VHH binders against F-box protein At3g56470. Designs and how they scored, part 8

Target 1, 367 residues: F-box protein At3g56470, of Arabidopsis thaliana (Mouse-ear cress) (q9lxz3)
Amino acid sequence: MVTRRRSKKKKKTKRKKQSSKEKEKYQTFINLPCDLLQLVISRLPLKDNIRASAVCKTWHEACVSLRVIHTSPWLIYFSKTDDSYELYDPSMQKNCNLHFPELSGFRVCYSKDGWLLMYNPNSYQLLFFNPFTRDCVPMPTLWMAYDQRMAFSCAPTSTSCLLFTVTSVTWNYITIKTYFANAKEWKTSVFKNRLQRNFNTFEQIVFSNGVFYCLTNTGCLALFDPSLNYWNVLPGRPPKRPGSNGCFMTEHQGEIFLIYMYRHMNPTVLKLDLTSFEWAERKTLGGLTIYASALSSESRAEQQKQSGIWNCLCLSVFHGFKRTCIYYKVDEESEVCFKWKKQNPYENIWIMPPLNLIDLPLFDHRI

## First folded at step 1 (VHH)

Design d13 (framework vhh_sonelokimab_d1)
Fold by ESMFold2-Fast, scan of step 1:
Structure d13 (fold): chain B 367 residues (1-367), chain A 120 residues (1-120)
Amino acid sequence: as target 1 above (367 residues)
Amino acid sequence: DVQLVESGGGLVQPGGSLRLSCAASGRTFSEYVVGWFRQAPGKEREFIGAITWSGGDTYYAVSEKGRFTISRDNSKNTLYLQMNSLRPEDTAVYYCAAKTFYHGSDLEYWGQGTLVTVSS
């Protein structure tokens, strides 16, 4: 371990008394040996890594490289009563409070590539929001039912960004609406309903390899391919033990995973064979750590075993009638390493922090 | 419930073609997702392809894509597998399967299998 933040506290104290000494100390840190610089930077939490990347080109390159390797997803909780948000970094076990007046009246729907999709049920307005830059990209209005799920394919700064939702399910057909960023209107497509007759809702949507994978409340998996404009229901159902009390679907590098939660036993992890469309149980994630919630998921591949991040599930669940983030080891007995309790299970979302931004409004004096 | 009976297997030379049939008896074949699987001696059962209720949405194992075509005729309660450009590696017992996704039931039904041998 490098010395606990003591050098920064001493530096801050000295800055008040001797500005010329602070300038001299700052110049000295720029010229640290490469090995020592990398060691120091590797110990910095995300906010300090971002600030350090502003010092000079060498520090910037080192900080960005370490963000690619070591940055974990962050968990955002949002308030039902005001515009306040809590951002939690599970790797550092730190949280911070944020206020986004831009999101007044909006609820969160989905997260991908550092962006949130927000919906206002009173105005029917959709909004892409980046909590790290505070950029906003408004969308045309769309009426959404309370339990309706929506997803998007990539950052709305790309012309290839596609919004996707299933707006209507009847006995005879499925109505799908899609919207390309910067289009004038939503596109409507209608397909024969090939889902179970008692289908009521989709629980999970992920985008992978150009296709939206949609999991129903009955365990059926459906695919929407926007390039072919076609909708298919897969024949297999994932094997599930009795007493399941939650599920999460996630994507990592083209692979689809499904996690079933149980109160009486450890969660099970299934992987979809994209060739056969069969589900197979996994006893190890090969160094992958999955961060899952009802509205979004993120994942990271770790090269070396480390406590709390190797073959780990970080699940945002409604446990014991309380909202909790729980850690599980996939290849070991279940171990609860941390509990963070706050909001309703449908009002939290995982998001990956950006890698190449030097100055973020989020990380000013408030963080 | 559904009972499935496969037919059309037999000996075929490499490069040849076969059409397998699976006849269903039961209340409502058209309400099932149906598909084909195969199992070679000493190996695990392998998925080949499936077709949903009606309208012909199909899914194939990537290794078989382009050589095998699945279809159904609900009026005859029959599922088909058209196999082209057969290879010795396609030698296996071929099974048809039916699965229902109706409320409270995800029961699956299997046929007894039909042997396909690809040999000169």
Scores: ipSAE 0.000, ipTM 0.112, lowest interface PAE 19.6, mean pLDDT 69

Design d2 (framework vhh_sonelokimab_d1)
Fold by ESMFold2-Fast, scan of step 1:
Formats: structure tokens, C-alpha cells, sequence
Structure d2 (fold): chain B 367 residues (1-367), chain A 124 residues (1-124)
């Protein structure tokens, strides 16, 4: 018995020493200097960054600061047959499959600041939805035509959030509808039609520096200033789109970009010169990464040249029955294609994740 | 005959101000978008500002916003450009243009009508 007691006591002491060493190592790891923490966590993919942010306040602050600078948009694919969607992280080429019964019957219209604008064509209900938190903000109903575009200025949690759409275009007049946060009803404004004579529809809408930029199918760029309630058609016009497979307009820090996709040619990147209002071709993005999809776009300034997404176009494209995600290096004129195996097309849109994701139900691994 | 006639150009010292005018005749001025462009020696024509047919919308080149103000008087068929805090680099021939649908970039351009230009020289 005495021999068994000594053996047990020695084992307990050894386990206690290992636990103390593990606690000491853990405390040292938690108390790493900010510069070293930044270096370590800057190399983590978003999923692991979220896990790291749950460790303690110092790690949370470091992870959140990196998310402000280095967070990449995610691509959401919506199924047309059920309530499922796929989130795609372009940095890691990984998917996460999720189910939102609350979005049954809704289609996606626009994405900005981590929020989706959803529309139900059977009920005319508009809904802001955050796919990361599952927060919902219902909006007043509005009838929308099948090809009608709608945009918003910022997150619906802000009192400055503004919805914008062009509801009617005739040879003489255009009708614009807006809904401001806390308004009682939709505001209607009518302006003289100064768009191109062969105008058919709007293809792209972006919000920049307090105004909405609207691109028509004829290449006209129109500007709506909600603070002044004024509409103008800008003098610049993009070059013709012979044989293009897609057109994407994006905004970054007051700069407007236009991307043409071609079946047999490299993408053409154009930037609006705000001095001349002329579109000029660009062979470099100066470290910018553009995430473009048909309904909306996101952009991010890359700080590391060694990043796989430095000077990159991350594009979602529909080719017949297949969805293709293309990563195109603008300066190298090279591309990496990620092709979906599924024959059925999906609706897709880029979305920026929110900064605080600790309690996010999307991740199966919780710390 | 359609005419756009610019006036108000001349020699001004750095820091000075000038008001340019463009008198329109021979078309329904109130139906047209109008704007100002300039061309400095050895450079392409560049956009300065545009104003919609009603005067309800204005758009400026980013570099000129805050120093230059565009306005129109449809009762007088006249477009104006108020230029403040002038610099030597503002030296150029200033052109008035009009287009039924919108004001497009000049040089080469397809705008409906152009004036002959007025010279602004910023020098001592």
C-alpha cells in the first residue's frame, strides 16, 4: 500500500507540474506583444482569426484590428431550389453550407457593409438580412420589375441608411424612388430623361461619396445626389463592349472602376477619371483587390505584395449551366479558375463579414 | 445659326478671380446640358464642370471642386463659371459646350455644340 501511495503521489505531482507549465505557456502566449500578435494572426485565415479573437481581450483587439485592414469579402451562392446557401472564402478556397428558412421566397438584390437586401416578388416585402448574425430589418413594401435594380448607402443599423431605385423610364422622364431611415413612406422624384436614346435598363449601381452612380446598358453613367434631390447624366462614356460576357462596376474610396469580361480575351479594367469624366484602361490596380458580382461589388486594399490576392480581380461569372469563380492577376495578366461541379446556376453576391464574429453560428469549431 | 460665345477671359494675377460667361443662341438653351472644358498648352482638353438642363444638378472635376462654381440662367440663355483662387496651372483656353442628352468629354468628342474658347492667363 505504501508503494502504491508513493507511485500515485508521484504521478499526481507530475500531472500538476505539466498543468502548471501549460498554464505558464498559455499565459505567455496570451501576453505576447501586439507586434508579435499581429505577425502571428495576420497569417491566419478568417475562420481561425475568429477563433483567435475569442481567446482574450488583447487577442480580440488584435484580431479585430487585422479584420479592419485584412478581412476579405466572402462569396454567397444562393440555391434556387431550396433555402440553402454556400459561403465561399476566396483566400482559402473553402465552402461552408448553411440553411436559412427565414429567407424562403426571397431573392438577393444588393450587398453592402455586411448586409444583404432581399426581395420577395410574391409579397413585395423588402428585408435587410445579415447572414452572419441572422438579424432582420423589414422595410416598407415596393413593387419591383424583374430586371429592376435597387441599392442602399450603408448598414440599416445607421440612421443615414438610404434605399434607392429607378422605377420608371420614358422618353421624356425618369422616376426615382428613395426610402430614408425613419421615413413614413417612399419619396418619389421625377426628372427629365437625358439618358441615351437607345437606353433600355440599368446594369450596375454603386454608392460613393454621398451619391449613387448608375450605369445603363448603353454605357451612360448617371448620378443621383439624395442630399440635394438632384439627378445628372455624366459626360464620360465607357468604350463599346464587343463580345463581352459580363460587366461589373465597383467603387473604392471615391474611385469608380468598370470591368468587362470576354470569352476569348483578358478582362478589361477601366477607371473613371474624375477630372475628365473619361474611362481609361488600367493594367495595374496599385495593390487593390476587386470582388465583383452582377448585383454588387466589394474592394480591399492589399498591404502585402506576397498576398495571393494582390492586384487581383475576384469575379463570379455565369457560363451556361456552370458557375465560374475567376481570380485574375491584373499586373501578371494571369488567371486561376475555380469551377463549380453543379450544373444548375446559383445566384451569387460578394459580402463583407462584420468585425465581431465570436458568436457566429457558421463555424463548427468553437473555442 | 447655332452659336456659343465665351467671354470674360484675360490676364489675372495668382490668387485672383475671373467670371466666364457663355452666351447661347440658335437653339433652345433650356433643353441642353452645358459645361466647361479647358485646354492648357501641350495638353489634352480636360473637363471642368457641367450643369443639367434645369440647373438642378452640377458636377465638377475633383481638382476644381470648391474653387470653381458653375451656374446657368435659362432666362438669359447664359452659362457661367466663377473661378476663385486662380493659379498659374489654370492658364488655358476655356471652352463652352452643349449637348442635348449630356455633356461628354472633349477631344475627340461628339458633343452637339462648341464655342471658340476664351483665353485665361494666370501670371504676374
Amino acid sequence: as target 1 above (367 residues)
Amino acid sequence: DVQLVESGGGLVQPGGSLRLSCAASGFTFSDYAVGWFRQAPGKEREFIGAISWSGGSTYYAVSEKGRFTISRDNSKNTLYLQMNSLRPEDTAVYYCTADYETVYLSGPSTYDYWGQGTLVTVSS
Scores: ipSAE 0.000, ipTM 0.130, lowest interface PAE 19.5, mean pLDDT 70

Design d3 (framework vhh_sonelokimab_d1)
Fold by ESMFold2-Fast, scan of step 1:
Structure d3 (fold): chain B 367 residues (1-367), chain A 124 residues (1-124)
Amino acid sequence: as target 1 above (367 residues)
Amino acid sequence: DVQLVESGGGLVQPGGSLRLSCAASGRTFSTYAVGWFRQAPGKEREFIGAISGSGTITYYAVSEKGRFTISRDNSKNTLYLQMNSLRPEDTAVYYCAAHPEFYGLDYEHEYDYWGQGTLVTVSS
C-alpha cells in the first residue's frame, strides 16, 4: 500500500514534469520569424507536429501543410503485475501511459493490421482489441498451454479473418486449431510430427500469401495451408553463429526474413528463398524497416534516406530484460539503443497506428 | 488413391523447349505434393523439383532451378513441367510422383505413387 502510494506519486510528478518540459520546448519557438518556424516544423515527427498545431493559428497552418501521412509502428508494453500499460513511439522517443480495464486478466498473443489478439488463461476467453478505438471483438473460448503460440491472418472486421494456433503436446503429433470468422466452433487438425525429437516449442509465426509459416526453436520451418488443411515441414535450416540468444521472423510483401540476436555480436539478418528454401544473409533491406518483437512484427518501406529510419531493424526486448528498443542499421552494421528496461520479451508487441491518429480517442492534443 | 500418367516426351534439338504433362486420376490429387524425377541411361534417378498441393510453394534441385518450371492445375488434375534451353545431358525418362507431405522431397522412397515415365531425347 505505502509502496503503491509512493509509486503513484512518482508517476504523477513525472507526468507533470513532462508536460511542463513540452510547454517550455514550444515556448522558445513562438517568437521565431515565419520562415524559421516552417524549417523547425518540417523536422518534427507527426506527434510533435500535431502538438505544435495546437499552439496558435499560425503554427496550426504551418503544421497542417507539413504533416507526415504515415506513422511508424508503436511498441506496447503490457505488465499484469504492475497494472499498467505503456505505449512507446521510437521515432519521437516518447512514452504514453494507457489504462485498459477491459484487458484485465488478458495477455497479448499477436498483433496485425492495428489489432491485438488477447487471451485470458483463467477464463479461456479470446479477444480482439483495437487500442486506438478501444473496440472489442470476443471470440469463442479455447484452452491453450502457456507456451502455445497464436496468429491471425487479417483484421477481425474482415470476413477473411482466420485465427490459427499450433502445438506439439506430444513429440509424435502436431495439433492445429483454426477459427474462421462467423464459424460455429474451432476446427482441429492433427498431423504426424516430422520435426526433430528435440523440438519443444514454436518460436515464431508469420502469415504470408494465404499460408502460416511456423519456426521452431531448432530452426525448422513448417507451413500450414488452411485452404487445403495441409501441413508440411520445409527442407533446410537457417545458418546461425553459436550463442544466439533470440530470434525474430518477419514477413513483408511475400518475403520472409529471420533475425538472430546475439549478446556480444551484431544481429544476423537472413532472407528465405521460397523457390529453393535456402536462407541467404542480407546486408541491406532495400529501404525496408522491420519492427520485430517476440510475438509478431510490423514492417514499413521507407521512400527516402533522410528519414532516420532506412534499412533498419527496430527490435524490442531480448535476453535478460536489458534492452527495450534497438535501432540497428543493417547496411552500416551500426546500432542505436533508444532505452533500457527490464521486461519479459512476451510482455511487449509492435502495432501499426491508423493514418488518422489525431482523430482517435487515445490521442490528446495537449501541448 | 492416385494414379499418375506422364505425356509430352519426345525428340527435341539442343536449345529447344518441351512441356511435359502428368495426368492424375483419383479424388485426392490436391492433397498431395507432386514432384518430377528423371533417370538417364546408366545413372541413378535424380530429383528435379516439386510443388505443394495448393500450388503455392515450389522447390527445385539447384542444378535445374533456372531452366525448369513446375506448375499444376488441380481443377484438371494435371501437373506440368516446362523445360527450356534443353541440353543433351537432359536426355532421360521423366517421372512424376506424389508425396503425402511437402517434406523429404529429395528422397525417392518417401513418394507413395509413381507414373510409368515419359522419354525425352535431346539430340540433333
Scores: ipSAE 0.000, ipTM 0.171, lowest interface PAE 19.3, mean pLDDT 71

Design d4 (framework vhh_sonelokimab_d1)
Fold by ESMFold2-Fast, scan of step 1:
Structure d4 (fold): chain B 367 residues (1-367), chain A 123 residues (1-123)
Amino acid sequence: as target 1 above (367 residues)
Amino acid sequence: DVQLVESGGGLVQPGGSLRLSCAASGRTFDNYAVGWFRQAPGKEREFIGAISWSGGITYYAVSEKGRFTISRDNSKNTLYLQMNSLRPEDTAVYYCAASDIYSSYELPEYHYWGQGTLVTVSS
């Protein structure tokens, strides 16, 4: 009894000293002078800045005012078996689970400027959706084939927003459909098919400098200029056929890039010469990081060589049998594999989050 | 609605350079895609090149690639054609043309045409 009382008393005294020290340390930490708090917070990466913003109102205000502009894309996973959506932020190294009942029955088509273009194959309804604000902008219905690709030029909040789709159901003709914001109906244009005699499908679409660049499954590149109503198949030797394991096209500041992946080879990066319309291989990205997914891609200029993402390809799909996100350093020809859930390449897409993440529904103090 | 007036044509020696201008009046010029065409005596009208409404993308006929440069200044409602290394076969009446941004035809349709400016390349 005396022995049990001494043991419990020692543990109780130890617990009291521990709790008092923990409370003292905590109180000192949350009561830091403003200048010192700002210095500490300015050095925190985004993940730690978000966590620090949950401590108290003073820290929240300081974290918000000093928060680094988040320019890294997030990867969205769309589940086909439930109405759940998963966002992965590489800077946080954490997934956010979201439920968007308003997207029930919709599939993703394209991503640009923080907006998703969604399509319902049962209702033929098109919907712009912002997953950060939950804003919805419905568009006129359009029948689309399962493999038909679609793109848009800029955020639907702009009167300059243009939706674009292209299809070739025969080797004879190309059909292009466009919709300008606030128009009453879709506009249809038909052009002679000057691609190859073989059946072609359009796999990749990017918008750059007023023009839609369209890449076929055979590696042929075509462009559509809506201002001229001009369709042209670009001359020159097409790059090696993209193959079954994936190719991705992206735009950065007027430059067009193409990434080829083959089962037994490292990713190859090509850049389009806008004067000759010929592809040239690139062995460095000059600090650029490309976030590639089957339906859409994003890019970010990285200035710090010490950054783990400098001069990197972030690929949501690799060689046909492996559904693994890969960070590939182009200049080092080295890769770091991140194990993702096995997923359909058409059920994930990169999206650029807004520069200000303050008071968004996705930012809970528990995330 | 848009009116186009070409200028800058004249006599130039082989190997010389010439800059053509096309002034637009009427509706806002930056709503139109614009291009240059030429017609030599006894020949059909020939496409030279075009520039998008934003000015960011240019298209050239293969035969003129590298010798001719198209540019636009939307603040001045003006389209330009810079012609270098001129040859006697470049002798033609040069036309500027504009297409509505809302055109939806199988091929680019130029709805508005200027009156032309004569370029003669001879010694």
Scores: ipSAE 0.000, ipTM 0.158, lowest interface PAE 18.5, mean pLDDT 71

Design d5 (framework vhh_sonelokimab_d1)
Fold by ESMFold2-Fast, scan of step 1:
Structure d5 (fold): chain B 367 residues (1-367), chain A 122 residues (1-122)
Amino acid sequence: as target 1 above (367 residues)
Amino acid sequence: DVQLVESGGGLVQPGGSLRLSCAASGFTFSSYYVGWFRQAPGKEREFIGAITGSGGSTYYAVSEKGRFTISRDNSKNTLYLQMNSLRPEDTAVYYCARDYSPELWSYHFDYWGQGTLVTVSS
């Protein structure tokens, strides 16, 4: 039996008095030209944007349109030992505490399209988890090495979803394991390890145009095309080794970016030239904002320079006493960090929230 | 219409050499990455290598590097695969393919030839 989503009945004890105030309040807004309405709505925080979307169809469409344009990824902090989670919105500097008992014993491996890939090292169980809906999609068990990296191609609700992991083993081979939604078991592909002399630990994985791009800890870039069973180490020069603060690889609309953050230096942004497979330094992101963590990244495009999120990096770091998000403007070469934040012992990952938050169980209490 | 036609397959002794050809038509050949693949009975299609539209750069699967050489002649709209030091394990149907994206390597191949059989046996 399939479990249907439960919708809570909205109970408003002050409906008559509120209805009279709401009618007069909304008469002013309903009579605004569409351009002015969008300007007003664009200045509302997400919570108020959600509330505004409930007024009428025109407002709902305008609010949803603005959520598509202005919704930023959220940062999830989680405990290593407890089922405790903290959601953080860096644009509003707000957080909330959550408890997911269904994730007891699991650690996060990857995030994409609003879904988390979770792994239990004691049971070898893998599952997809959506923290906004609390939907779980369990996968066949898989033994993973401690530093083994995983990725997936798209939401597990899609028939095209592909799970991917890559590792180098002691018998001088690269081992790739993949799982398709209709498969009965994991598929294993083995390739000769030509990365062995370069320390072949994989640190970052992104999916772009049907291909998984894999970055090693030494800066070598390799790719795997699952449709061709093709593995290759790219012939371009590898980027320099990342510093102590982090290395992040991101994908946006077919473009691959690499961010190096050094101990006392501003982040360096590189873009992969898909023709030569060489990395070129970038001093602007063309309106792109990149949200990156050790395990995954998200991105969004913004065309308006006055949005406040033009050419920005939002980096999650674990090093030193700053175990929090760092906001950095690439074209201004300036960073914003919260010196007052105590060391956070939790791991963290970026996740993109869904557009229709008002109808989801997690967000009913925010209305 | 886009067409790719392989030729040059046949029986060869272990340690021998073969040169395969792929005649391309119906598109601007010099603008596309093209490549070679093979498929042995009961196995998945395996990538061998690809070459840029200009012929200036070649890319090989790790397992095939050093024994196989890809080249092209844009004046003849023809792709070549030179195979040396052939082994019984190289027995397969060999296919040529065109990458989806002109002037860029998309790693997605949208047009394929019918294949040419290479048998390595004594």
Scores: ipSAE 0.000, ipTM 0.212, lowest interface PAE 16.8, mean pLDDT 70

Design d6 (framework vhh_sonelokimab_d1)
Fold by ESMFold2-Fast, scan of step 1:
Structure d6 (fold): chain B 367 residues (1-367), chain A 122 residues (1-122)
Amino acid sequence: as target 1 above (367 residues)
Amino acid sequence: DVQLVESGGGLVQPGGSLRLSCAASGRTFSSYDVGWFRQAPGKEREFIGAISRSGGTTYYAVSEKGRFTISRDNSKNTLYLQMNSLRPEDTAVYYCAADLTPFSEVYDYEYWGQGTLVTVSS
């Protein structure tokens, strides 16, 4: 590895030029994988016959605009056969195929703030993975049952990142394990089991305002407050009609929503009142779009009624549901089915792309 | 109805290891979720861990995982507890328990063995 130093050139002007950092960012953007670059370009106001200099300026300005306006989640599909992964943008109906050999043998557990929580059931390894940067943050091993759920509070780059799971449920006690991103070991806490005896699993976990909210398959909502080391079970239950074949819980700006899905009738949309802890049915999402999957969900506020995804539930494949992907407009009580790859509901998850795509590193999708 | 008999208890030095066995007879062992409990002199009975009827899931009490491992062999109608890095505080009578209801805790299990004494002392 030999590199030659270039000689100094004389300069006549003292005027400010575009920075080296801005040139590097532009080079990074130009050298994105073809499919990912096409996804980005398809969202930009590009014109025929754009020259390199004009394209540089247009891409820079458009990327800044994308950071402010285009924050919709992408769907990531996991293959068990060859470590191949598909990132799908539902707003543009575009996909990018990536290969992540570092995730071989891992299954996805949760998604938040652009990061995935991955678990290897054969080695007991836990890993935070960012599919856009390929950054990895390994954690101490933890044995986890196949049906056990995990969640985390925020990106593992934050010192406040907390990983949460329930490792044991008995008739009298519940055992909770937590891990802070820079801790040496897992913390274990035991609480009196206040759940009903016919409880057998947690379906959904969301983090909001410092608290983990855990929904059981029987409709009980449990709370874990890590700052108080406090576990409680709420007395109220969400009203659901018989024949529910799936549910999704999501958090948006401190508000908690629950959606019950049915095979032959419209979804029920519920919002939790955080003062009374009672569920109230909603006929509109007020411009909110919810991206729901079995392991986690994302949301985006959209105020343009003419947008194809305004006031909408965007659903991936999940247990008991025969359709693959659907867009359901809550105010119109209408659905549009988008046929996609048939997959296990635990082999796909919604993820937020980075707010500044121009800062993505150079990479080849072959790698 | 199932009958449970523990074995493998004895005197062991601090830092040593022991493997306890629980032999089941009666109704098929594979129909039961089973667990290990212990009771030291003057203390309440405490939960150590449980294993599902298939052996596919295990649950451990606070701080017991890593030193203690539960396993079962349904073909031999036997439950095992592997105990490593034993401490004087681990001195107790160890009981196996079985229930048709998954993952019941102390006093909630229907069937109990008579116990086997483990003494950790130099």
Scores: ipSAE 0.000, ipTM 0.111, lowest interface PAE 20.6, mean pLDDT 69

Design d7 (framework vhh_sonelokimab_d1)
Fold by ESMFold2-Fast, scan of step 1:
Structure d7 (fold): chain B 367 residues (1-367), chain A 122 residues (1-122)
Amino acid sequence: as target 1 above (367 residues)
Amino acid sequence: DVQLVESGGGLVQPGGSLRLSCAASGLTFSRYAVGWFRQAPGKEREFIGAISGSGEYTYYAVSEKGRFTISRDNSKNTLYLQMNSLRPEDTAVYYCAAGTYDVDFWPGLDYWGQGTLVTVSS
């Protein structure tokens, strides 16, 4: 059945042993009462939280609990001129610089489940990259236009991982290319174009419950079900005010959200009703915070209004030479430093750090 | 309560033709988009074509366009697949499916039949 294939499965990260020196560093805290242990761990940056979780089972359980509640996506900025990358943690408002020589010549295409999909336009190489482990999983080459969107269903370590791209070759046809784990070659499927004739490009791709949802520049929503090799277009269009300067589609626990950004007015937040396939405007996200970027978006559930990022849209921006996040509080219709400027959509992306990690290469780089 | 029953499968020579039927019960047939899928041994299930509840809109996988024609008879609650110029590669179990929302565009595939075997061989 289609419904069964749309289920998400979360996997545990392999646990590594820590050095004796790392254990000794945390030895003074091993006998802290649970309440005090939670307090101390909640004040550590993610790097130190992951390290601390390796000391003992009790500390690991406390750290994992805090990661589930307090983990926020990280923003990666990619440099065009060298192999340097800037990682921004919005919860701590801190940056660290990373160097990924294995990504030289690659541009980012998509982010999901802690993995980046990277593409080299000169060699046509595709690469899955995990910035937390430095793992690389090369994929068969594929020619893509510079503005062509691409997505995947889940981590490449899963047998259910599927690469997906969609383009319009002519106004008559939609071309879909997919690569399923354990396949030898890309699969090409061509479908009749049922989108508006003035459709020109796909703006957003989101994977939810086994289906890829594709939003066009004209506001048409199409979907592809890889288990059935089925493509179709939904009849409705999201309501939108004129003058939008950005569009972000995101998925959270089976629900699809669409955000329209404007230069001179408040964002419009829409939710898709999966039974009626109608878009409905939302004035609250019910505690959800959406981290939006042009190629991919992340989200986290937040339970307390006092957290400061409850019910928010978080946007990546450049202001002069400063990289920062803009927070827009949906229920208050208020913003903190909300400024929208033209940005290269291939220069930044949100990524969710994995849970249950105890040793990451980032420890060495952040200090 | 909803049931889809495929029929018309069998052995056909290469180049031959075959018409499959899918009889629906337990639903208001004209309100559902319905379609055909197939699955060959060791391969994933593949979409062939779908038709809106009204019959106004048809959707085909391009590889089958021109050889296969989907149609429906709402008075008989029946879906059809006309298959022409059959090839050995068309050998598969053929399944009927019905959608539960917006019969003219999005089928939302909730109901499936048990399938009918088509073998194309000399």
Scores: ipSAE 0.000, ipTM 0.107, lowest interface PAE 21.4, mean pLDDT 69

Design d8 (framework vhh_sonelokimab_d1)
Fold by ESMFold2-Fast, scan of step 1:
Structure d8 (fold): chain B 367 residues (1-367), chain A 125 residues (1-125)
Amino acid sequence: as target 1 above (367 residues)
Amino acid sequence: DVQLVESGGGLVQPGGSLRLSCAASGRTFSDYTVGWFRQAPGKEREFIGAISWTGSSTYYAVSEKGRFTISRDNSKNTLYLQMNSLRPEDTAVYYCAAQSIDYYVPTDSDEFDYWGQGTLVTVSS
C-alpha cells in the first residue's frame, strides 16, 4: 500500500507571535529598494506586470513606468465566423483567446490610443470598443462602403474626439464625413477632387497635430483640417508608388512615415518633411520601432540596441495567401527579417496597451 | 469555397473583338472584388484589370487601359472582359480570380484567393 502524504489543516494557537514575524517579513518585502524592485518587475511578462501594478501605489508606479519604456503593441486577430479573437504579444511570443460577444457582426476599422473603432455593415452601427476595459461607446449610424477607410483623432472619452471618413464616390468630388463628440448628426463636407485621375482609393489615414493625413493607392497625399473645414492636396510625391504588396503610413510624435515594400525588395522607409512636403528616404529610425498593419500602426521609441526590436519594422504583410508578421532592421540593411506567425488574410490590427490601468480584466482567469 | 469557370475563349483574327465570361458557383460575386489575369506562352502571369464588389470602382493595368473593359453582373454571378482591337501579342490563357476581402487595390496574383482554370485566347490569322 502506498502511504499518501497529507497536510494537516488544523492550526495551533500560537498565531500572534507568528503573525508579527510574518508581518515584519511582509513589510521588508514591500519596502524593497527601488532598484531591486525595478529589476524584479522588469523581468515580468506584461500580464504579470499588469497584475503586479495592482498590489500597491509604489508597485503601480514602478510597473507603469516600465510599461512606458518596455510595453510593445499587441496584435489582435479577428475571427470571420464567430465572436472569438486572439491576442498576440510578439515580445513574449504568447497568445491568448478572447471572446467579445458585444462585437458580434462588427468589423474593425481603426485603432488609436488603446481604442478600436468597429463597424457593422448590416446595421450601419458604429462602435468604439476598448478591449482592455471592455468599455463600449456607440456612435450614430453611418452607411459606408466595405473598403471605405475611417479614423479618429483620440480616445472617445475625450470631448475632443473626432471621427473622420473620406470617399470619392464620383471622380469629380471628395466627400468627407465627420462626427464630433457633442454633435447631433454627422457633418458632410464636399470638396472638388484635385487628386490624380487614375483609380484612387484612400488606403492610409493618420491623425497628427490636429490634421488628418490621407494617402491614396497612387501615392497622393491629402490633408483635412477639421478646425478650418479645409481640404488640401499636398505637392510632394514619394519617389516610388506604393504598389500592391504593402504600403503603411504611420505617425510618431508629429512625424509622418511611409513604409512600402515590393515582394522582391527590402522595405523602404520615407519621412515627410512637414515644411517642404518632400519625402526623404531613411536608413535609420533613431531607435524607433514601427508596428504596421493595413488598418492601423503603432510605434515605440527604443533606448536599448540589444532588445532585438531596436530600429525595426514589424509588419503584418500578405505573403502566399496568408498574413505574416515580419521583423526588419532598418539601419543594418541586412537580413534580420523572419516570418513570425501565419494568419488568415485581413484578420489583424495593432493596438497599444494602456499604461495607467491598475487592474486589467482582460487577463482575469485567462492566464 | 467559390468556384470560378471562364468561357468565351477561342481563335480570333487580329483586329477583332472577343468577350470573356466568368461564372461563379457556390457564392455570389457580390461578396468579392474580382479580376482578370493572363499568361502568355513563356511569360509571367500579368494583371489586366479588377472591379470592386459594388461595381463602382475599376482598376486597369496602365498598358491595357482603353482596349479592355471589365464589368460585372451580380444578379447573374458573372464577370466579363470585353477585349477590342486584339493583337497576336494578346494570345494567352485568361484567368478570372476573386479576392475574399475588398479593402485594398489588388493587382498581384497572391492577393487573390480563388482562381478559375483559364480559357485560351488565340489571336492569329
Scores: ipSAE 0.000, ipTM 0.133, lowest interface PAE 17.3, mean pLDDT 70

